# Designs tried in a protein design chat: VHH binders against DUF1769 family protein (duc2). Part 19

Target 1, 222 residues: DUF1769 family protein (duc2), of Schizosaccharomyces pombe (q9uua7)
Amino acid sequence: MKCFLICGSKKEPISINGTPNVVKSKYFEGDVKVRLRDYETPDEEYFEQSNDTCSIMIRGRFLPTESTLTADDILFGNQFEKPLRDVLPMGSNLLMKGLQYVDPSIEFDLYCDQPWAFSPFFATMTKMQVSDALLPMEYFEDHSSRRSQMQQQVIRQESSIDPNKYILADFCNPFFNPSTLSISIPYTKMSFSIKNYYNGQPLRYFCKTRDGNVIFAVEFDL
Key: E = the ipSAE of ESMFold2; O = the ipSAE of OpenDDE; V2 = 0.75 times the mean of E and O plus 0.25 times the DockQ between their complexes.

## First folded at step 19 (VHH; framework vhh_7uia_1)

Design i2 (from c2 with T99Q; at its last look DockQ between E and O 0.04; V2 from the best seeds 0.00; counts 0 for: pae O 2.2 > 2, placed apart)
Fold by ESMFold2, look of step 19:
Structure i2 (fold): chain B 222 residues (1-222), chain A 120 residues (1-120)
Amino acid sequence: as target 1 above (222 residues)
Amino acid sequence: QLQLVETGGGLVKPGGSLRLSCVVSGFTFSDYYMHWVRQAPGKELEWVSYISSSGSRTYYEDSVKGRFTISTDNAKNTLYLQMSSLKPEDTAVYYCARQGRDFWSGFDYWGQGTQVTVSS
């Protein structure tokens, strides 16, 4: 029930539903905010407009680098330090098919010694906006075709990231509850614990470059 | 032809009020998020307020909350920014801007700007 922002060598507590945490790195400067629907002082303004149970909202700009980065160069996803192969549930193949249907660009290896699942940042974010000014970290709608277009690697490779533009991104869903490590079935009240699936490891969401440079991570602890 | 034209700027004393207008032609308000942004000399562009494409939600930068109100009048195709309790730090050129439909563009159309100067 603890949440942390990891950036470089710093590990800073995140105030869930509270004020954003600053990200300042070589590749990105901005803010991250974590929301959980049923946590202490809820963010009622956000959750009255949304069916989501959690939200990782990311705001800021990618910084100038020696080489121009493209939408194909930024990844977002999960990485584990210990194997999961001996605890993967029977329905893992169906979950993989469902996940690839929703996010065709996701790549993963769940059976290696350090399992991982990553997708292009600009494809996997549930909602995103680009702006000429820094936007508020509030609920917003995304009516663009960005998500479907960013599934195509050629389009991602042709999409240069402009360091003079700001982004607002929201990674959110109505099913997964990281505070209880459970998944809710849509249109029912049933949920399933996935606690044993993580084998006592924290759940970490990494934002990194394709070349392996970690920009930041959001960690959920038991 | 698509255009945005700001009016209503001027010189005002601290504590005063102004109403900025942005007359819009060539598109439908309900299809786009509309923004007010401002820029003081030598400073970065600062977001002030926006109204959602549905018109049901308004949002404000923290320093203007409770003092500024964004609104629309569909009969006149006009976006407004009602400013009250003005402070010297509100001095800037104010622009109305349309959020672009093309994901990478950011704001795709801007007005010419209207100068607001708050001084004693």
Scores: ipSAE 0.518, ipTM 0.799, lowest interface PAE 1.8, mean pLDDT 85
Fold by OpenDDE, look of step 19:
Structure i2 (fold): chain B 222 residues (1-222), chain A 120 residues (1-120)
Amino acid sequence: as target 1 above (222 residues)
Amino acid sequence: QLQLVETGGGLVKPGGSLRLSCVVSGFTFSDYYMHWVRQAPGKELEWVSYISSSGSRTYYEDSVKGRFTISTDNAKNTLYLQMSSLKPEDTAVYYCARQGRDFWSGFDYWGQGTQVTVSS
């Protein structure tokens, strides 16, 4: 498996569990770090403190734009270039319910020609801290009610993003098995192999504006 | 000194009602958003409701819409949460919290919490 950071026209490799990659875009400046449990060069410090198996950690700040961006204006999720409808199993409803359970703010269409699943960035990040200064990309705990609040669209819309603030965000979960490249459906005994659905297209996590401008993407090539 | 003190918690049966109060001191509601949040054992902190500084806007999480009502009495410096049609899943410690107009600042002051238990 190979991992890449896509920023504009630039595509560069990501060293999993390694040093962060720099993100420089019109909308955001910062770093991205990808961690996988039991992968090459393990990050023991992070995973000794976490029960998660995968992590995309993002730090930096959103840059000022002509119009003030709100928390509702930034999305994070997946989009595929090719349809998945022909390879989705009959139990796909359970998968969808699982996704919604993990992320109540998620919206998706998995049956269209370019399947997608996106949530507001500030709602879907598992953990987040806000600071006046850049924070280290280390394990941290989030004891706030930020995530539950950000599930409410009206709150997101009322939350202007301050370009003078830095964020440290962690998109992490325990459902991915890096060794088998499978995802466990929460609260079930079911799992599915990503390889079975890998129709020659990579798995991409996009950070983008609601109006469709890509800020950056993390690509996993199986 | 700044202080938030929650009261009104207790044990109720499913379908019952309960009214929580949060008495504040050291500040006025007009300058802050006031929130109710709750935390069940082993679960994350959950936002429940907030009321705007003017009191003109109220919002609720989906699970409590139609059942809970947030309000303020400025004369009494008290924030309320009227809960009706209570369910077992409403069991939690309920906190009132203060938030400035900048949502990025988060909650800056919390009460000690009051236990709400819904059980048959």
Scores: ipSAE 0.094, ipTM 0.551, lowest interface PAE 2.2, mean pLDDT 90
ESMFold2 (binder alone), look of step 19: mean pLDDT 81; pTM 0.822

Design i3 (from e1 with T99E; at its last look DockQ between E and O 0.17; V2 from the best seeds 0.00; counts 0 for: pae E 5.5 > 2, placed apart)
Fold by ESMFold2, look of step 19:
Structure i3 (fold): chain B 222 residues (1-222), chain A 120 residues (1-120)
Amino acid sequence: as target 1 above (222 residues)
Amino acid sequence: QLQLVETGGGLVKPGGSLRLSCVVSGFTFSDYYMHWVRQAPGKELEWVSYIKSSGSYTYYEDSVKGRFTISTDNAKNTLYLQMSSLKPEDTAVYYCAREGRDFWSGFDSWGQGTQVTVSS
């Protein structure tokens, strides 16, 4: 498997478990790091502390914009360019219930011609910290009420993005394991291989504004 | 003026119990998430527990589940941590902290802490 950072017109390789990639865009500046458990280049320091199989870690700050953005204006998720409906496996309804159980703020349409699944960035990140200074891109814990609060749209709309603050966010792929190309159903031993369902289209995680401006994307080339 | 004042620390034997109190002033207590955080000697800060002001959500670090209970008395603007089955590993300075309503502010107020020592 190969991994890429897409930012603006640039597409550059990501060194899995390696040096972070720089993000420079109109909306955000910082770094992105992708980790996979049991990859050939290991990240033992992270995975000795984590039970997750993969991580997209995002560090930096959102930049000032003409209109102040809120936590409701930043989305994170998947967009597909080809239909998935004819290749979705039996048990897709259970998968969808699992997605909503793990991420109650997720919205999706997996049966249309260009399937999609997005959540508010500040709600869907597994862990997040805020600081006056850049934080190291290392394992961290998040014991805040952020995830619970940010599932409420009114709270997101009241939370103006502060461009003077740095964030460290960790998205720990609660459904999808890219190293095994499988989706696990939460709290069960069941999983589904998805290798045959991505017919020539890579898996992309987009960070975008609500009105459609892509900030960056992380692409897994399956 | 905004204040958080912890009391109730002390020396207890393993297996003992202790109740910490955090009296707050200068804000409407029920509007905020309140936390207990501790720091053992020479260690980093360790989150212990939080409670949403409604009391409907309480959360605990795995090492204290079943032994510690966080609660509030909104009429007295007081946060409590009832600790039981105390272990030497619970030895630390315990702080109460207020989580800001603005995500970007993080914890916006801290107490000065109260020492808990668990030893024979």
Scores: ipSAE 0.090, ipTM 0.499, lowest interface PAE 5.5, mean pLDDT 83
Fold by OpenDDE, look of step 19:
Structure i3 (fold): chain B 222 residues (1-222), chain A 120 residues (1-120)
Amino acid sequence: as target 1 above (222 residues)
Amino acid sequence: QLQLVETGGGLVKPGGSLRLSCVVSGFTFSDYYMHWVRQAPGKELEWVSYIKSSGSYTYYEDSVKGRFTISTDNAKNTLYLQMSSLKPEDTAVYYCAREGRDFWSGFDSWGQGTQVTVSS
């Protein structure tokens, strides 16, 4: 498996569990680090403190734009180039329920020609901190009341992004098995092999504006 | 009124030690995450350490791990930063800051800072 950071026209490799990759875009400046449990060079420090198996950690600041962006204006999630409907099992309602359970703010269409699943960035991150100084990627604790605040759309819409503040966000979960390349559905005995659904297209996590401007993407190629 | 007051700074030689104190008032100390940050002349604000006093969870910048220790005395409403094996690059004004409870609040209260100078 290979991992890449896509920023504008640039595509560069990400070393899993390695040093962060720099993100410089019109909308954001910072770093991205990808971690996988039990994958080549291990990050023991991170995974000793967490039961998670995968992590996309993002730090930096959103840059000022012509119009002030709100917390509701930044999205994070997946977009596929090819349909998944032909490879999705019958009764994929369980998968959908799983997605909603993990992220109540998620919106998705998995049956269209270009399937997608997106949430507001500030709602979907498992852990987040806002600071007046850049925090290290070895920061593990979530002190924020993000779930109580950012899960509410009205609050997101009323929350202007401060370009003078730095964020540290961790998109992480325990459901991915790096050894089998499978995802476990919470509270079920079911798991999905990513290979079965790969269909020759990479898995991409996009950070984008609601208007459709891509800030950056993390790509996983099997 | 809300107030944070740092003390303990000074001039020390490389390899020396200092203990910074931050006395807080106007709020329940144990209810907040407290941070130490520092700023050297011409440089950006740098995060150093934080502590959740209720659970005694602590975290450090990599450059200070093993050398600095953050702690609290809730009875005295005081945050501490024990610094050892000081280096010239540790020279800065050190601030204690309270982390706000709102998502975008960041550090909602700061002290006046205390100067730490490490020089031969």
Scores: ipSAE 0.685, ipTM 0.847, lowest interface PAE 0.8, mean pLDDT 91
ESMFold2 (binder alone), look of step 19: mean pLDDT 80; pTM 0.806

## First folded at step 20 (VHH; framework vhh_7uia_1)

Design j1 (from i1 with Y50W R55K; at its last look DockQ between E and O 0.53; V2 from the best seeds 0.00; counts 0 for: pae E 4.5 > 2)
Fold by OpenDDE, look of step 20:
Structure j1 (fold): chain B 222 residues (1-222), chain A 120 residues (1-120)
Amino acid sequence: as target 1 above (222 residues)
Amino acid sequence: QLQLVETGGGLVKPGGSLRLSCVVSGFTFSDYYMHWVRQAPGKELEWVSWIKSSKGYTYYEDSVKGRFTISTDNAKNTLYLQMSSLKPEDTAVYYCARQGRDFWSGFDSWGQGTQVTVSS
């Protein structure tokens, strides 16, 4: 399995559980680190403190734009280039429920020509810290309160992006493992593979603006 | 001078109720996110609830939903946490804390805390 960081036209490899990769875009400057529990030389320190199986940690700041962006205008999630509807089984309700359970703010359309599942960036990050300076990519406090403030769209829309603030965000959960493309059902020992449903496409996590401008993407190729 | 002072803690039996108060001074809390946070013995700080009274926004951690109610009295400049159906696992020091006016602000002021003990 290979992992890549995509910024504009640049595609560079990500060392899983390794050093962060720099993100430089029109909208964001910082770096991204990908951690997987069940992968070569895992970050033991990170995973000793968490039951998560995967983590995409994002650090940096959103840059000033001509138009004022709000927290509601930054999205994070997945999109595919080709349809999945032909390979998705009837009653993929379990998958949908799983996604919604993991992220109540998620919206998706898996049956369109370019299937997608996106949440507001600030709502979907499991952990998130804001500071006046760049923070180290280490364990950070439980910031469930901050995330909870971003669960309501009205709050997101009222929250303008502050380019003078830095964020440390961790997109992590114990349910989905990108390395195996498997989903564990919460509070059960059941899991299922979704590998065959991707129709040979890589799994990409996009950070983008709502109007469709890609800030960066993390790509997993099995 | 910013100040937050918690009161109302005490010993209560399981199933009982307590009402915590946090009197704030030096600022008007209505425009801030006001929080209740708790720390149990040997455990990390746990967020409990927040309110932004100017907007009527409230939120609770899952473990206290339906049992705890956060509210404010603007006239008294006081934040409240009504706790009902208390459980032993609710035992902790409870703190009120101020977050800044917006999402980008962190906790910038804390009370001294009040002890809540739930025990049979």
Scores: ipSAE 0.595, ipTM 0.799, lowest interface PAE 0.8, mean pLDDT 91
Fold by ESMFold2, look of step 20:
Structure j1 (fold): chain B 222 residues (1-222), chain A 120 residues (1-120)
Amino acid sequence: as target 1 above (222 residues)
Amino acid sequence: QLQLVETGGGLVKPGGSLRLSCVVSGFTFSDYYMHWVRQAPGKELEWVSWIKSSKGYTYYEDSVKGRFTISTDNAKNTLYLQMSSLKPEDTAVYYCARQGRDFWSGFDSWGQGTQVTVSS
């Protein structure tokens, strides 16, 4: 498997479990680091403290824009280029319920010609810290009320993004294994491979504005 | 001058109840995210509950849902935490805190705290 950072017209390799990649865009400047538990030289310090199989860690700041962006204006999720409706596994209702369990703010349309699943960035990140200084890209805990607040759109719309603050965000879970292209269903022993339904389409996680401007994407490709 | 004062802590047996109060002055507290947070000895500060009274929103950490109720009396500038079915793990100093104007600000004010001890 190969991993790439897409930012503007550039597509550069990500060293999984290695040094972070720089993001520079109109909307955001910072770093992205991808970790996989069972990939080559694992990040032992991180995975000794975590049950997760993967991590997309994002560090940096959102930049000033002509109109002030709010926490409702940044989305994170998946966009597919090919239909999934004929290749979804038998347990597609269970998959969707699992997604809603993990992220109550997720919205999706898996039946259209270009399926998608997005959630507000500030709601879907498993952990997040805000600081006046650039934070180290290491394991951290999040004891704030951020996730519960950001699940409500009105609260997100009241949360203007402060371009003078740095964030450290970690998108992670124990259920998806991108190195084997498998999903473990929460609170069951069931897992299934999506490899049989993968028709040469890489798995991409986009960070974008609500009106469609891509800030960056992380791509997992065979 | 801005002021937050917690009262109502004490010693209770498991299964008991307490109501904490936080009297505020110096700001219109209904327009702020107001929090109850707690800190057990030697542990990190943990969020318990928040309210934004002007919008009617309340939220609770999972371990206190169904046992704790956050509320306000805006006429008295008072925030409450009604705690029921108390457990030994609820033992902590409880603080009321004001979140800065938006999410990015963190807490910008909080009081001296009130001790809650749940013990047989």
Scores: ipSAE 0.051, ipTM 0.397, lowest interface PAE 4.5, mean pLDDT 82
ESMFold2 (binder alone), look of step 20: mean pLDDT 81; pTM 0.816

Design j2 (from i1 with R55G; at its last look DockQ between E and O 0.09; V2 from the best seeds 0.00; counts 0 for: pae E 2.002 > 2, placed apart)
Fold by ESMFold2, look of step 20:
Structure j2 (fold): chain B 222 residues (1-222), chain A 120 residues (1-120)
Amino acid sequence: as target 1 above (222 residues)
Amino acid sequence: QLQLVETGGGLVKPGGSLRLSCVVSGFTFSDYYMHWVRQAPGKELEWVSYIKSSGGYTYYEDSVKGRFTISTDNAKNTLYLQMSSLKPEDTAVYYCARQGRDFWSGFDSWGQGTQVTVSS
C-alpha cells in the first residue's frame, strides 16, 4: 500500500510512520503525518501510548481569508467517485449506525452514485489542541469539551478560527486495519474491506471548506 | 491572583548549564499542561517543552532533546527547565506558559520571561 498527500496540483508520497509532509494552501499551512501500527517500522513512541491502529495527524494554522472562517466552515471526510452499493457488506444499516456511533456529527450518503461522508473538522478529530506555538507531532491527550461542543452547529458557527493560533489534530481510531485493508465497525463486530473498493479507486480523506474548496487530501492506494 | 514568574536566566558560555524556574500561583498546578517556549531576537515563538505533572508526560522540541529536562516540584508549585550543553542558538527569552482548558485559548497564562544568553 502507498499513501499520498494531495495539495493543489501536487501529489507527493507520504512516508508512513516517517517525517511529516508539508501542506501549503490558500486556507491552511502546516504538516500532515500518517501512522500505521503494523506497517514497516512503526512509530513506537506514539503506539506505546495509543491503542489505535492508524493516525492522520494534522498540525498548523488556518490562514486569513476574505470572510472569517468558523469551525462550521471546515469539513473532513471521504468522497467516492464510484458507487458503493454493490460492494457494501451484509447489514449495511448496521454499518451506517456504526458510523453515527463513532462520529455523531457525520453526514453521509453511501448509496448514491458518488458516495460521501463528511463531518465538521473540529468535531470529527479524535483529539485536538490549540496553541500559540507549533506543538510536536507526537502523541497527546485531549481532555477538553471540544468534541461534544463542536457537534452543535450553532456553537461551530459562533466559533471563529483565529489565524494567529496553531492547531494540532489527530484523526485516530482502531477501525482502519492496514494489515487487512479493512474498516471495523465497533459494537457490531462487523468489518468492511476496502480491498474490494480499490480496483481503480483509492480511498481519500479530504479536508475542505464547506463551500467546496479542497485544502488537502490524504490518499491510500493499494 | 494567577501568576507565573520565571527566574534563572543569565549569561553563560557555550557548553554551560542553567536551570530556569517558574513559580506558579492561583491555580491547581497539576491539572494543567505547562510549557516552556522561547523567542530569539527577530524570530517567531518556538515551543521548547511541556509537562503534565499528574501523568509524568513530557515532550521536547527536537533541537533540545537530550540537553534540556523539564520537571516539576508540586510541593513548591514550581516548573523547571534544566538546560545543559547550551549553544549560542539557545539564546532567547524563555517563557513558561499554561495550556488553557478552554479549547480556543491556546496558552491562557504567561510569565514575563527570563533572558538566556549563550556567548563566548
Scores: ipSAE 0.453, ipTM 0.759, lowest interface PAE 2.0, mean pLDDT 84
Fold by OpenDDE, look of step 20:
Structure j2 (fold): chain B 222 residues (1-222), chain A 120 residues (1-120)
Amino acid sequence: as target 1 above (222 residues)
Amino acid sequence: QLQLVETGGGLVKPGGSLRLSCVVSGFTFSDYYMHWVRQAPGKELEWVSYIKSSGGYTYYEDSVKGRFTISTDNAKNTLYLQMSSLKPEDTAVYYCARQGRDFWSGFDSWGQGTQVTVSS
């Protein structure tokens, strides 16, 4: 399995559980680190403190734009280039329920020509810190209050992006393992593979603006 | 000028109830997110609940949902945490804290805390 960071026209490999990759875009400057449990050279320190299996940690700041963006204008999620509808019929409901369970703010269309599932960035990050300076990319305490604030669209819309603030965000969960493309059923020991549902496509996590401008993407290729 | 003062803590048996109060001065509730956080002995600070009175938004950590209720009385400049069905694991020092006016603001003011002990 290979992992890549896509920023603009640049695609570079990500060392899983390794050093962060730099993100430089029109909208964001910072870096991204990908961690996977039970992968080569595991980050034991991180995973000893969490039962998560996957982590995409994002650090940096959103840059000033001509038009003021709000927290509601930044999205994070998945999109595919090709339809999945032909391969989804079995278990699709379970998958959808799983997505909603993991992220109540998620919206998705898995049956369109370019299937997608996105949440507001600030609502979907499991952990998040805000600071006046760049923070070390380390495991940090759960700031559930901040995420909770971002669950309301009105609050997101009222929250203008502050380019002078830095974020440390962790998109992590114990249910999905990108390395195996498997989903664990919450509160059970059951898991199922979704590998065949991707129809040979890579799994990409996009950070983008609501109007469709990609900030960066993390790509997993099995 | 900013001050937060918690009261209402004490010793209670499991299943009991307590109401914590946080009297604030120097600012208006409606402009801020008000939080309750707690720290149990030997444990890290844990967020419990917040309220934004201007929007009527309240949120709770999962462990206290259905048992705790956060509210404000603007006339009294007081933040409340009604705790019911208390459990030993709720034992902690409870703090009220002010967050800034927006999402990007952190906790910028704290009370001294009030001890809550749940024990049989």
Scores: ipSAE 0.412, ipTM 0.707, lowest interface PAE 0.9, mean pLDDT 90
ESMFold2 (binder alone), look of step 20: mean pLDDT 81; pTM 0.828

Design j3 (from i1 with D31S; at its last look DockQ between E and O 0.62; V2 from the best seeds 0.00; counts 0 for: pae E 2.4 > 2)
Fold by OpenDDE, look of step 20:
Structure j3 (fold): chain B 222 residues (1-222), chain A 120 residues (1-120)
Amino acid sequence: as target 1 above (222 residues)
Amino acid sequence: QLQLVETGGGLVKPGGSLRLSCVVSGFTFSSYYMHWVRQAPGKELEWVSYIKSSRGYTYYEDSVKGRFTISTDNAKNTLYLQMSSLKPEDTAVYYCARQGRDFWSGFDSWGQGTQVTVSS
């Protein structure tokens, strides 16, 4: 299991449960930390407070752009370079439902040449905080109301991103383990591997603008 | 109604100590993340430490770990920052701030700040 941070043409290893990796892009400056429960030297403090199995924590600020970015303009999710349609079972409804259950704001097309599943960044993050200063990644605040609000596109479009503010965001859930590429069915003890469905592709989580500019990506390679 | 008042700043020599206080009124900070932040001239606001007294959570930025201690006196509704082994780079205006519970609020309440100057 290897993890990488991709920023532009730069690809650098991420130490899982280790120190954050710096993100420097045209759109964002900050850092990313990846935590996995079932991985060497887990962050016990983090996982003692959560039943989550994986976490991608992001902190920093969105940089000024010519046009003001809104919460609707930033996406987070997955994209593959090669089609999955040939390896996906007919009616991959279970996976789709799983994704939707985990993230109601998610949109996806898994049958196109470059399959993707993306949600608005500000909606899909499990935890998120806006701050006037860069907060530590050991900060735990849950804003359930935010997620609900950010599921509405109109609200996202009306929510301007302030470049002078910092965000602390945590993309985490107890259902998906990227280290094993397994999905646990919510409220059950059942899990299934999706490894064979990736057709040898790495799993990449992209943070990007809606118009397709990649801010950064976290790559998981088994 | 909400008020935070920092005190305790001053001029100290390197290696010296200061204790900052932040008296809070208008709310009880036990259920809030209370922060110390600082801003040096020409620099951005820097987070220093936070405490959530109700849970006993404390955390520090790396540059102050082992030197600074954040604490509260709930009876006095006062937030403290004990600073030791002060360095010139610690020179800044120090603010106590309340973390808002609203996603968009950021620090929703600030003090006026207290100047800390570390100089030989």
Scores: ipSAE 0.495, ipTM 0.777, lowest interface PAE 1.1, mean pLDDT 91
Fold by ESMFold2, look of step 20:
Structure j3 (fold): chain B 222 residues (1-222), chain A 120 residues (1-120)
Amino acid sequence: as target 1 above (222 residues)
Amino acid sequence: QLQLVETGGGLVKPGGSLRLSCVVSGFTFSSYYMHWVRQAPGKELEWVSYIKSSRGYTYYEDSVKGRFTISTDNAKNTLYLQMSSLKPEDTAVYYCARQGRDFWSGFDSWGQGTQVTVSS
């Protein structure tokens, strides 16, 4: 499996469990690091403290723009080019309920021709810290009220992003298994495979503005 | 009243040692990420180390790893940075800082800083 960072017109390989890749775009400058459990030379220090199977860690700052960006203006999530409905369980209210329970601010349509799922970046990140100095891209805990506060759109709209602050964010989960290409549905025993869905179609995680400008994407070539 | 007070800076020769102290009052710091950061002449802030003693988490910037040790004495509400094998490039004002729990604040409490100068 190969992993890529897409930023603007450039597509660069990511060294999984290796050194971070630089992100430079109109909206954000920083680093991205991708970790997979039990892949090649694993990041043992990180995975000894975590039960997650993967991590997309993002560090840096959002840049000044003509209009001030708010926490409501940055989205993170997936979009697929081909339908998923033929591989999803029929009547998958449990899947939809699980997604909304894990992330109440998520918006999605998994049964249309180009399935998608996006949530505000500042709500969906599993862990996040804001700092006045560039922090190391290592395991950390988040005990802030961020996730609960950022679930509320009015709070996101009132939260201006300070371009003089750095963020460290970790998007991680225990239910996506890249080695088997399967997703476990939270709070259930159900899982589904995306292996048969993959036919040259990459799995992409986009970070974008609400009005549609892609800031960067992390692509897994499954 | 939150207060962080650094002491222990000074002039040392290369290869020498110093121990910085940060006495904390107004909060129980063991459940917070507590940081040492430094600012060298003409440079921006550089993160040095952190500790969250309630969880046993410590981490160091690469250039100080193996030479600096962050620690706490929770009974004295004091954060320490033991610096050894000091180099001229370690010359800076060193600050202790608390990571805020208000998400947008970043470091929400700072000390006044203590000057460390490493020179022949």
Scores: ipSAE 0.432, ipTM 0.767, lowest interface PAE 2.4, mean pLDDT 85
ESMFold2 (binder alone), look of step 20: mean pLDDT 82; pTM 0.836

